# Designs tried in a protein design chat: VHH binders against Global nitrogen regulator NrpRI (nrpRI). Part 6

Target 1, 323 residues: Global nitrogen regulator NrpRI (nrpRI), of Methanosarcina mazei (q8pxy1)
Amino acid sequence: MMDPQIERKLIEIMRVIHESDKPIGARAIADELNNRGYDIGERAVRYHLRILDERGFTRKHGYAGRTLTDLGENEMNDALIGDRFGFVISRIEEMAFRTTYNPETDKGDVVVNISYFDKDDFETVIELISYTAHAGYMISPRVRIFEEDSLEMSLPPGKIGIATVCSVTFDGLLLKAGIPVEPAYGGILQIENKKPARFLDLISYSGTSIDPIKIFMNRTPTSVLEVLEKGEGKILANMRQINSSAYEMTGKILKKAEKVGLAGCITLGEIDEYLLGAPVETGKFGAAVVGGINGICALEETGIEIETNPISTMLDYQTMKEI
Below, E stands for the ipSAE of ESMFold2; O stands for the ipSAE of OpenDDE; V2 stands for 0.75 times the mean of E and O plus 0.25 times the DockQ between their complexes.

## First folded at step 1 (VHH)

Design l01 (framework vhh_lunsekimig_d3)
Fold by ESMFold2-Fast, scan of step 1:
Structure l01 (fold): chain B 323 residues (1-323), chain A 121 residues (1-121)
Amino acid sequence: as target 1 above (323 residues)
Amino acid sequence: EVQLVESGGGVVQPGGSLRLSCAASGFTFSINALYWYRQAAGIERELIASITSGGSTNYVDSVKGRFTISRDNSENTMYLQMNSLRAEDTGLYYCAARGYYPSWGTKYDYWGQGTLVTVSS
């Protein structure tokens, strides 16, 4: 909705604030941006800081200047990831290609989401993620924990990191068997009597620069806790479409994966049929897969502060432990 | 320094019971998955029971329904309650824990010294 040139300047200002070890003022921000080749004055920076304040991305510290809020850090990180990878589909294709996991051997690398939270919340986090996974609303009950001072993951003091399996692992699994998978939609799926009923909202992966699941996490409420307690409510899910010639092989591979704990495919559609209200192209069938972060959504619903980077990296599945 | 110390082993008659304890120090006990292994004469160490940080348990078929693994995070102690003991349960029982980074790429990071269980008349 805002001028693209203004949006770019807001992101650059947030980068300067992020790189500062202390609150930073408009003059210092302008000077730093000029040193980086931007032609911007203090008055223009003050204007943009007001926009950032109004969006909740910056916090004012009197005459000392601004710092980024948690919301501002997230927005900047999202912009940096989008800028780096271009499109979400490109990231999915890359991670699917890098997937080496073989359900027949239970060996290889899977795609993971990375979340971090306060150490004091650890027991509740593990219990809710375990509950959500064993109820069938996450990809796997296996996780990997990262302590403070991990060399693979830089965490703030007092935080613990957790890796959970990402649904893009299925794209990679099928690709290794010669089955290309097309991401179609991320969405909010209604559950009734512990069964998928219909998609309430859908965002197409085609033409998006931001992961639809990340958009839904931040803007559309889920009710994963309600689903766990009553078998009714709203979860995150993705729709994929696959060529009809792969129908039988896809079913066999997903059943093998489920036997070894990769159980995120909640339903396969019929060839040429809409699935749960979502359109499917002629000559294809749909596959509805749970969002890999539904357990994280459940934690947010309890009021736990947890930050998540979806489709974050690759991990050896053998290093992940069942919870 | 990481230490696991087993206790509670001894001699029992078939059908008897024993409770093994594994006291832990030097690592964050509550977030580690924990294991009991058995080493019998002429056989490599066999995993017999496991418990995750969240409390999920798993057992080898030969002990299922007879053994119960549990943990007490406040006491940094893991237990193995062994009921209806058989001659085949004779062996050295080891507790084990998996650490976090830098223990990536290893199946088992920490081992106890073992405690002997003998089932005989």
Scores: ipSAE 0.000, ipTM 0.104, lowest interface PAE 20.3, mean pLDDT 79

Design l02 (framework vhh_lunsekimig_d3)
Fold by ESMFold2-Fast, scan of step 1:
Structure l02 (fold): chain B 323 residues (1-323), chain A 118 residues (1-118)
Amino acid sequence: as target 1 above (323 residues)
Amino acid sequence: EVQLVESGGGVVQPGGSLRLSCAASGSIFSSYALYWYRQAAGIERELIASISSGGRTNYVDSVKGRFTISRDNSENTMYLQMNSLRAEDTGLYYCAVRTPWGYRSDYWGQGTLVTVSS
């Protein structure tokens, strides 16, 4: 995994190169970044340019400096869209489109989150994720484990990776049936007597550069362990808006998915009505879905160090094992 | 279990052709950008060709028009077709899988030797 601070600096350097009408060198890049309020020296720029060169985003023009490659321009365009409209929306749209899973055949690819943790915590991680999933607070009890030497997912030394099903899988299932889904909010959902009560906090997916679920993981404490023990507390959940014309078909698809273990839909709202206190646009209904990482939140509540990349990649659901 | 394996290297005369292959079991090529690097004597390892997950290609100027990178996502294999080979193309060729904004990839091929000489 790339350090987020390094990633941001790489994007800013690429932005300067993109805006240049000719090849540009490290000194000129540093000067331009300082002019824009960034505190970065020429040496740091040279370090980052080497990373960009190595990854194929920049091309050297001998003495004249660097330009962006086609690959680099694509990365820049993705970054610019993310800054303006919220990177997460573009990511959700991409991953929903790439979803091929068909609950009628039980075949195809689902969207997953990837988490990694110290291998010494493995037994506790598996037990708590299993417990959370079987209690109904994750999308699926199926996971895939990645060891240090996996080619599909390269992990830091001494770490183990785990893939858990992401709620964006539902967006993909519905899209394949011809039903467009609008991600509306990530939030903190209050559970009372083992039932959803109301959203306590909401962050709109529109206009955010960071996944609302990731923001809540960093800022707002969940109490998933309390929910598992007492049937009350706070979990991660998100809400979708769907056109009222798709109401009946949406219910049928979600019911079929539930039969094959994709059971993270908490509830569907009424047409034109708020759902669990969250606003819904006229002509639409809401669908509340558990956050795919509630088991990870429970682990963090125990003090386990765990890093998560939500909406990370696609996996063949048949390669995921029930725990 | 999972590894990168290069093949297709060898000795070839100037003006000749070679096709290098890089096979990876269990990898998700469709989600990764793929790279070919070259290390020649007295020169640091250099990126020579790349192909994005969407099939967009990029080449260093010295090989553009002579080399073609391609991928087969169904077989988790990428290729480097090398035409009009020159003595300066001699070196060890490495394939790599990298996720630019995600998890670090430590997966490099073992390297395959290409020698252009009579």
Scores: ipSAE 0.000, ipTM 0.173, lowest interface PAE 19.9, mean pLDDT 78

Design l03 (framework vhh_lunsekimig_d3)
Fold by ESMFold2-Fast, scan of step 1:
Structure l03 (fold): chain B 323 residues (1-323), chain A 119 residues (1-119)
Amino acid sequence: as target 1 above (323 residues)
Amino acid sequence: EVQLVESGGGVVQPGGSLRLSCAASGFTFRINALYWYRQAAGIERELIASITRGGSTNYVDSVKGRFTISRDNSENTMYLQMNSLRAEDTGLYYCAAKLYGSWTPYDYWGQGTLVTVSS
């Protein structure tokens, strides 16, 4: 988690880079920020650029400077539109509210992530996502494919889109049953003997404009392929906190969801206990849920170029097909 | 694991043609690029041709205009069409695969297939 003062400076630096027609260096960025009324030196800009590089929001062009990555462009736009430091939490709340899926009827809308890739990679993408989903490291084996001429989605030429179920769907299922869910952490979860062992890294959702899952995904710190082959390695997972009063009801709802193919809740913690090493507040229990994009992480591990927008939109679950 | 099996080698007269095939099995979704190398007796293996998953090709100068590399991703098979063969084309031809994200251009090798150009 980053200091709010640092987060403000990072967003302003990204704005300057975005507005540049060419790669831009730290001196030019500092000069432009000073022209806009900020008191910042070149050395401080270089420090902040390293943070942006580490998060995958900027690309280095040697002595010429930096440009924004696609991830950086998306995060800058998200930060400018919503509440600057609460946008991800607000987005999760919005999408949970819009969730209408009922596991008792198998009808309604789920939250999806949207990924884009070169059409020449289509067969590999479907094969690996299917394998990952059926191994239990995605929320659902159902996907929706969008081609260049899709009326539902605007795609760049030569690209195909794929929708995969987002873990925020569980927040929505629980909310509709009267159970508020607090997103706590995005993280890297160690799998051993095909079971969750411990979180190796955690980033809090609280007070950030930057989705922790996007940060981890860009660095490709996962080893989903290793987990698929050997039953050990690292996957993306989220940790949620839920009030202890809802413990029994939460278990029942998640079991109903599992029966209809929404099987992403990897473990429930005990009341007042840490879950897989992740902190849980007194009066609550933790729920660890697999990242809805672990199949996408597996594709990135193979070197396939793929752009992902987590918590992207709503889709009718019945229009999604098993692969 | 990925396995590569070559076929199509043999004896041919100068000026003749041969078509080599390389069939891949195992974790073929990991294959980014496929390569043909050849090795003559007492000489290091040399890259002859390459093809990426998207179909982009490259050739060594000595075979440009004579050899054509292609692939069928649905059948996990790569081909090398060799025309206007010369005595200096004689050698063992190896299929090699590069995986996505790998630093090396040849993660897996086939066993090789012999091509002999002689009268």
Scores: ipSAE 0.000, ipTM 0.128, lowest interface PAE 18.6, mean pLDDT 80

Design l04 (framework vhh_lunsekimig_d3; at its last look DockQ between E and O 0.08; V2 from the best seeds 0.00; counts 0 for: pae E 9.3 > 2, unsure alone 61.5 < 65, placed apart)
Fold by ESMFold2-Fast, scan of step 1:
Structure l04 (fold): chain B 323 residues (1-323), chain A 120 residues (1-120)
Amino acid sequence: as target 1 above (323 residues)
Amino acid sequence: EVQLVESGGGVVQPGGSLRLSCAASGRIFSTYALYWYRQAAGIERELIASITSGGYTNYVDSVKGRFTISRDNSENTMYLQMNSLRAEDTGLYYCATRFGYSRPLGSDYWGQGTLVTVSS
């Protein structure tokens, strides 16, 4: 987790950049922050700008300075609504607790992501989500469709909503069996010959107030379409850490879930060993799980405009339809 | 090379039933979404039914409850079961599929069409 004081400074730096009509440099940002009562110099601002660049919240314009990305604008606006430092970890804990799905009975609530898109894109959306899911790069081939007039979800005019299963569902399944799961990293996973090869990039869940998936969608584009067509490319995936004493039980639960179509665990690591290049703490093993929105990433790669709220809500899995 | 061939068209009485088939050769059929389009007089081709690789189906309102799309991946064949046929259902019926997902919505491969005529 990053110090809350540092996170507050990052938000204030983003606010200064947002309020500028043109790209702004570190010296001008420092001067404006000092005018607002902060004691901060240009060197410290440059350090914080590097963190914002790493998170995909700012873009560099040579000597002219920086502007906010769309992701940075959203992060700033989200932070202004409430005290949301560590929000993603808190949200994961909440949704895992609310998960009731039981693979033995194939009943109960799962965690979902909600995406919405223009009605004219409906056929392409269903086609690509179906293909991505059946290729094994989503958690489940079950979705739920929300029309414009749905009372369950408020949508902008002309939009359709779709719910897809979120990887946090696995955290909930394991929690209900008494197994604590630590979400360690969201990342970009290289696929070679239809198999996981290595993580190319990782963002710690403890280091951000926004879902790492949103950060990657802005900073490092996926190539899900390439994976579907050639068996090579980049997908979203998450790395979890689990205590070594739960190794056997975790394997059994995940195999049971896979048999009922809730498959997303790409691979389990060995106890005390790195998994696909990602570090694992002593006394634990890693679990690599596909990102629940890889099908949405494929749609964005085609140029379709789609908005996604990850880890959005709970849905009864039996109300979701196979596609 | 991919080839799609429709069959099963013909003349049928109002209220009757007809089953169209679309056979594919050349590619792995089971991995792609499949479509039935209809060409009406004075109107561009319209999508009337679709089925994904997982079997999810979608229909235009005018055929919902009357038409059923299905696929048999072992035989590389797609079907359209048409029940309670109406004069408005008269037209050329095309099967289609999309290969590759890196371009805007549209069908890449088309059959040549099969004629369905609902007699007086």
Scores: ipSAE 0.017, ipTM 0.480, lowest interface PAE 7.2, mean pLDDT 81
Fold by OpenDDE, look of step 2:
Structure l04 (fold): chain B 323 residues (1-323), chain A 120 residues (1-120)
Amino acid sequence: as target 1 above (323 residues)
Amino acid sequence: EVQLVESGGGVVQPGGSLRLSCAASGRIFSTYALYWYRQAAGIERELIASITSGGYTNYVDSVKGRFTISRDNSENTMYLQMNSLRAEDTGLYYCATRFGYSRPLGSDYWGQGTLVTVSS
């Protein structure tokens, strides 16, 4: 029996391969794994890929990289049944539960993403984030800036941190109202004429160990800048599923949130109907919400180096300021 | 309903200074961004300065370095400090605010304006 740790790595590698829309190389796999919290180098990945090859779980496509075989898919699925700790879902649920913000009183905590970047990029960051937020492609225009000397957050030297409101905040708001919310998909959403058109790609929250949004940040380039400039392009968005019994109440809550600056709900779907091309379970309706980090994506599109921790922590929303 | 009232306008010589004020009614002053617009004779109204609820400011290039927008949430008042005034700064200055963050371009509330005349 192979070392459980090795087996876990193998499964994660297979997961990365599975989630790729094309053959994926060792370097890319390593990068993705590191993004998922696994400290692994390319060389190690190559080693593991050889094991997977030998097991017949992967197929090599020359220099293009590997794909999963049917056998590999089955193995991955079997392994994931036990290990698919809906870690991401659990995290979302935890953070939703921790959400205490009340739009009526304008008090409480919201879920935030944390990003950090070079201090020299500060002006650009603020400008672009502000622009993106006010264009409606973020959850809130309120952010919190953390300086290098901040006591609240440890930052690498020369870096500045920025907290942006996470979409999970909506899960929290709804939950507090007694409405269960199911994370369904993260995806790439096509914007046409400044309107949501359709999801171009989707990853199910139940099928991944990491946030789909984070996956897309690395896999599929967004074109948030193009959306901002031309009204056309690709942004990150999430989809939630909600029981049909809560349709009216959900709408009311989201409207209240919007009034206090928590926006980003793109649209509510109809009961039992696809939403923007995404499937919806029977007895439920979809809620599409913009990715809270679309501003960050826009920054990355400019070439700014920025690291992001999605669904990072809770902050008092009153301490966050509009930029 | 939010009411905005501008004050502080007047006649000043080139190179002079003026401080405009915008007093806002209501309890929501601290929540939303505020804007200064101006309209010169024969030209369209233009945005010249903005300040968010968080205190972040933006200026058009023509006033950058000369004008300073600020707000006092405790007094529900926004200010525009105008230094090194030029003849081209002459116009009616308007205070404006917007409700919400995702609304179409434009402001929801406007003052009546205060006249600034820069002449030798």
Scores: ipSAE 0.023, ipTM 0.463, lowest interface PAE 3.7, mean pLDDT 88
Fold by ESMFold2, look of step 2:
Structure l04 (fold): chain B 323 residues (1-323), chain A 120 residues (1-120)
Amino acid sequence: as target 1 above (323 residues)
Amino acid sequence: EVQLVESGGGVVQPGGSLRLSCAASGRIFSTYALYWYRQAAGIERELIASITSGGYTNYVDSVKGRFTISRDNSENTMYLQMNSLRAEDTGLYYCATRFGYSRPLGSDYWGQGTLVTVSS
């Protein structure tokens, strides 16, 4: 009997192989899965490929990589009908549900993004994350640092990992109070005179397997450093919409989170109105939340090489320390 | 305007202690990382301790366990508690801050220094 987690990864790997027009190797499979929002390394892909070979689902072509056998094609096609975790919205909803953090007790799990960077950059990373978080452009000033000998996560050699709190944690707080949250857009938010002005670019979360925030990080420049220094520029933010019947209670919950420093910069819209240029459906209101990754964006603007896995995992908030 | 002023230097016997202070501009003090540097005669300034706005501290190996950096945001003051002083600790001690990462590296703000002399 195969562990369910292993079976899910086997299906995703077969999908990537199926979609390749030629034999594909483990590194390329890992890269493609990470582009699709799955957190998996080359070593793990090789482990799973061995299982697929043993089952007769893949055929190895030396250094060229692998293709699916006819048996593998049939099995993969049947599995694709039932894939429920290929969309980013499903990931967000899962992580919001898994949020157990209670601001009154300071206990429980929060959603985090994981970034990694060269250990030689450690001082600059810590300083800039601290600066960005205390300026209000991250979700929380608490982080967790993972060294390359960490048993809790696999890091590339010479890298340090840093967990920063993800904005989906707010969705989880609201969900725990009985308020469903509907992710709507990731975006680039213009800051003018130290205040949110308007969304400049938006990508809908609907129907995408790639997190809009990851797309913006790779393809659209931010200017978080200019925001920090001059109060003008572009940051990452996302927008969710919430049923108007929860307007008052949402405000109360957000004020509670603010009192414990777990709020960042949040802009709550008016019922039935666009929020900062982002569409909001009739009968709802929007909430725009700064991205928990803006400190990482600031680091990228300095030229530091840093890689980020958004909406990565859950961590016990008590293991995270303010910097 | 950014202004940093060190104080608390003096002459101390080996094994003694001193507490240095750095008074800084209000909002900048609470917002930015702060540093202590040391400069001995004929040597370039070296970073010896740092503290982030959130209180995370770092030290070079030569002062770990002997020196403690701290900050009091209500008094706009950073401190360096120096214990178990050695002759090698003799030098000018500067406080500094890096304001804004968009600025060139040489744009850091510095105090004028306070002299520490450790002598038999």
Scores: ipSAE 0.011, ipTM 0.447, lowest interface PAE 9.3, mean pLDDT 80
ESMFold2 (binder alone), look of step 2: mean pLDDT 76; pTM 0.762

Design l05 (framework vhh_lunsekimig_d3)
Fold by ESMFold2-Fast, scan of step 1:
Structure l05 (fold): chain B 323 residues (1-323), chain A 121 residues (1-121)
Amino acid sequence: as target 1 above (323 residues)
Amino acid sequence: EVQLVESGGGVVQPGGSLRLSCAASGFTFSNYVLYWYRQAAGIERELIASIYSGGSTNYVDSVKGRFTISRDNSENTMYLQMNSLRAEDTGLYYCAAQRYFGSSYLKPDYWGQGTLVTVSS
């Protein structure tokens, strides 16, 4: 949207409208916000409603008031999901602690995403995931397939499940070595000449803000297929922050992981410097990692319907097969 | 006018090496996924090696570590370097090209006519 103060007011106003069963006016919105502890008057609400109208987030119903448009509902849902990122951080912490994989022995459990698709799409799914992984835009070329008769997973008739390695595996690897990792941002990364150029959009993992958040998996602005063909386009990537004291040790661990096929780290930033346009706190450095589901994004770009549960479960890496 | 032409096939002793070439005319390789398929007498064609437009390669287990696929987009030619050849590598070798954004995602759009490789003692 706009600056942080005005954005927060706009989000809260949209929240009140979203929760209303019927069109709601400026006075009623102001009264409700005051009941929730916000200091805002009717005049200020009218000013913000005009901004929401201008952006296409609200629809006027004469003197009856405003409702959210479809665009406004989507923006509001994104903002509500932002509040739920506290649960995502908790899940990341849980899965990182459950990670037992050791690159030196090539043994142990990794974190995986689980995707579901029609069995008729199986060959296309395997081919595109293989292509994307071997091009370097997934964490690993190893997958685990779950069929209708699988004892490990119950699937609806006509569906197949596939597990792909999740980037949270790196959080677990580093944690096991005594290096705490702070998930900073998920985002859309611009690739130019087959190299990372800059983040175009970022979603904070902090979960402490009610900023509008886009769910990249539903209406993802990726162009993974273009990156694979031209070396230019948009992929999913995540950024992590790590304490500067762990700089050398982090680099060594990630190099060991690459030798066993966990090669999703795009680049490490310099201490105290922004990485690919993303802000990094003083005393830390950034680490940019490819999104574990870029191959799934490529499949969606071809029109294939796939449902994905990110950061889904743990699997023994040795039970996953290279494709 | 579109065609793929293989060359480099022949007779070789076990443990020997051979290099196959596949030249394209009527289209440009730069936005195609390229494949080598193999067919022994009496069995269907199997995919043995692929090279994607991004440069990534993949191999069937039986040739992994022995065969190397490569492409030269400027010469519009693809290669298969075959080392440590075995009797079971005998067969017709076909090159194939597939549009990444084509309607037939899992099947090649263009095929070569095949070149015979015979490994015999």
Scores: ipSAE 0.000, ipTM 0.108, lowest interface PAE 18.9, mean pLDDT 79

Design l06 (framework vhh_lunsekimig_d3)
Fold by ESMFold2-Fast, scan of step 1:
Structure l06 (fold): chain B 323 residues (1-323), chain A 120 residues (1-120)
Amino acid sequence: as target 1 above (323 residues)
Amino acid sequence: EVQLVESGGGVVQPGGSLRLSCAASGLTFSSNALYWYRQAAGIERELIASITKGGSTNYVDSVKGRFTISRDNSENTMYLQMNSLRAEDTGLYYCAKVYWSGGYRQFDYWGQGTLVTVSS
């Protein structure tokens, strides 16, 4: 760990070296950084290059200058990806803020995932999503269908779109009640006897530039069909952290949401206790909800090709129909 | 540089007709799906008509049978023929190209809008 201004200069120096066609020296690096708006001299660049040498990120080529090692290229790429680690959290914050749904009135906008598939698969898609939702493994049994000629979204030719409610809707509901929610993990949740048992795999939202749910979908480690048939198997789920001061209010709001069809097999943990094996910070409690696309995962398990964009957009919940 | 410019708006009596135009520069219409949106006072902007690259059209229920979207790729212009106009059709009409990218719906390009007022 170093001064953040120094660490940023180290990354920019590595970027200049990476972009060079040949080994590059301190003077040339300083000149290029000045062209990029940094006020830095050759002497300072030499000090930073020594740090990079000591860390194994650069290799000396005598008078010709330096190149990046494989470790240096990996470090530079990791730092560039780090600039995107906030992207998913920023998207969740944006969508939660745009959520206007009020369970007291059953009106307003919810966050949705958008999936699209070949129109020839329509009947199978609707049947399996309906089955999964009514079994309790999606946030809501309400969906919105978009024909290939729909005005409300641009679809590839021959495709039909379906909007399903996203779990980020709960972040928005709680935010509007004055309760901040921290996204913690997306994961794979083991179901036993039709009840949540434990998380088998977790990806932190703070540690990824890609939505954890999208990562798991691409690997198909779920067994939603098994859960529907036997009451045991693996589903997508998310874990949130909430301040202990909001414990009772959170429970009341979620109970009201459940009465209007926003249930998602929600599980609340105890204050200061891990939830289903997932760590929870002191002074907080966990909230686990099913992933909003478990019905889509079930379809993928049957071999149907579906493309899904999670946390995609806002829709008026009144325009979504129960299937 | 891409620019969309709407024209053809105006004041018309209920039951009347108007034809809106959208002219593009820096964008080739033959390669793109194109859209008309409407913004009425106190109501969020809504998509009312679309035309695909292949010429397939679609309409929101409230205008279906009354409005016709068309395109002229040689003139790089899109049109909206509006018939049997109603008071609720009053609003700003926008020409747009929209697309999906990276899991997000994006509005690639917008015109500045043309005002349609239907009043007796």
Scores: ipSAE 0.000, ipTM 0.125, lowest interface PAE 20.0, mean pLDDT 79

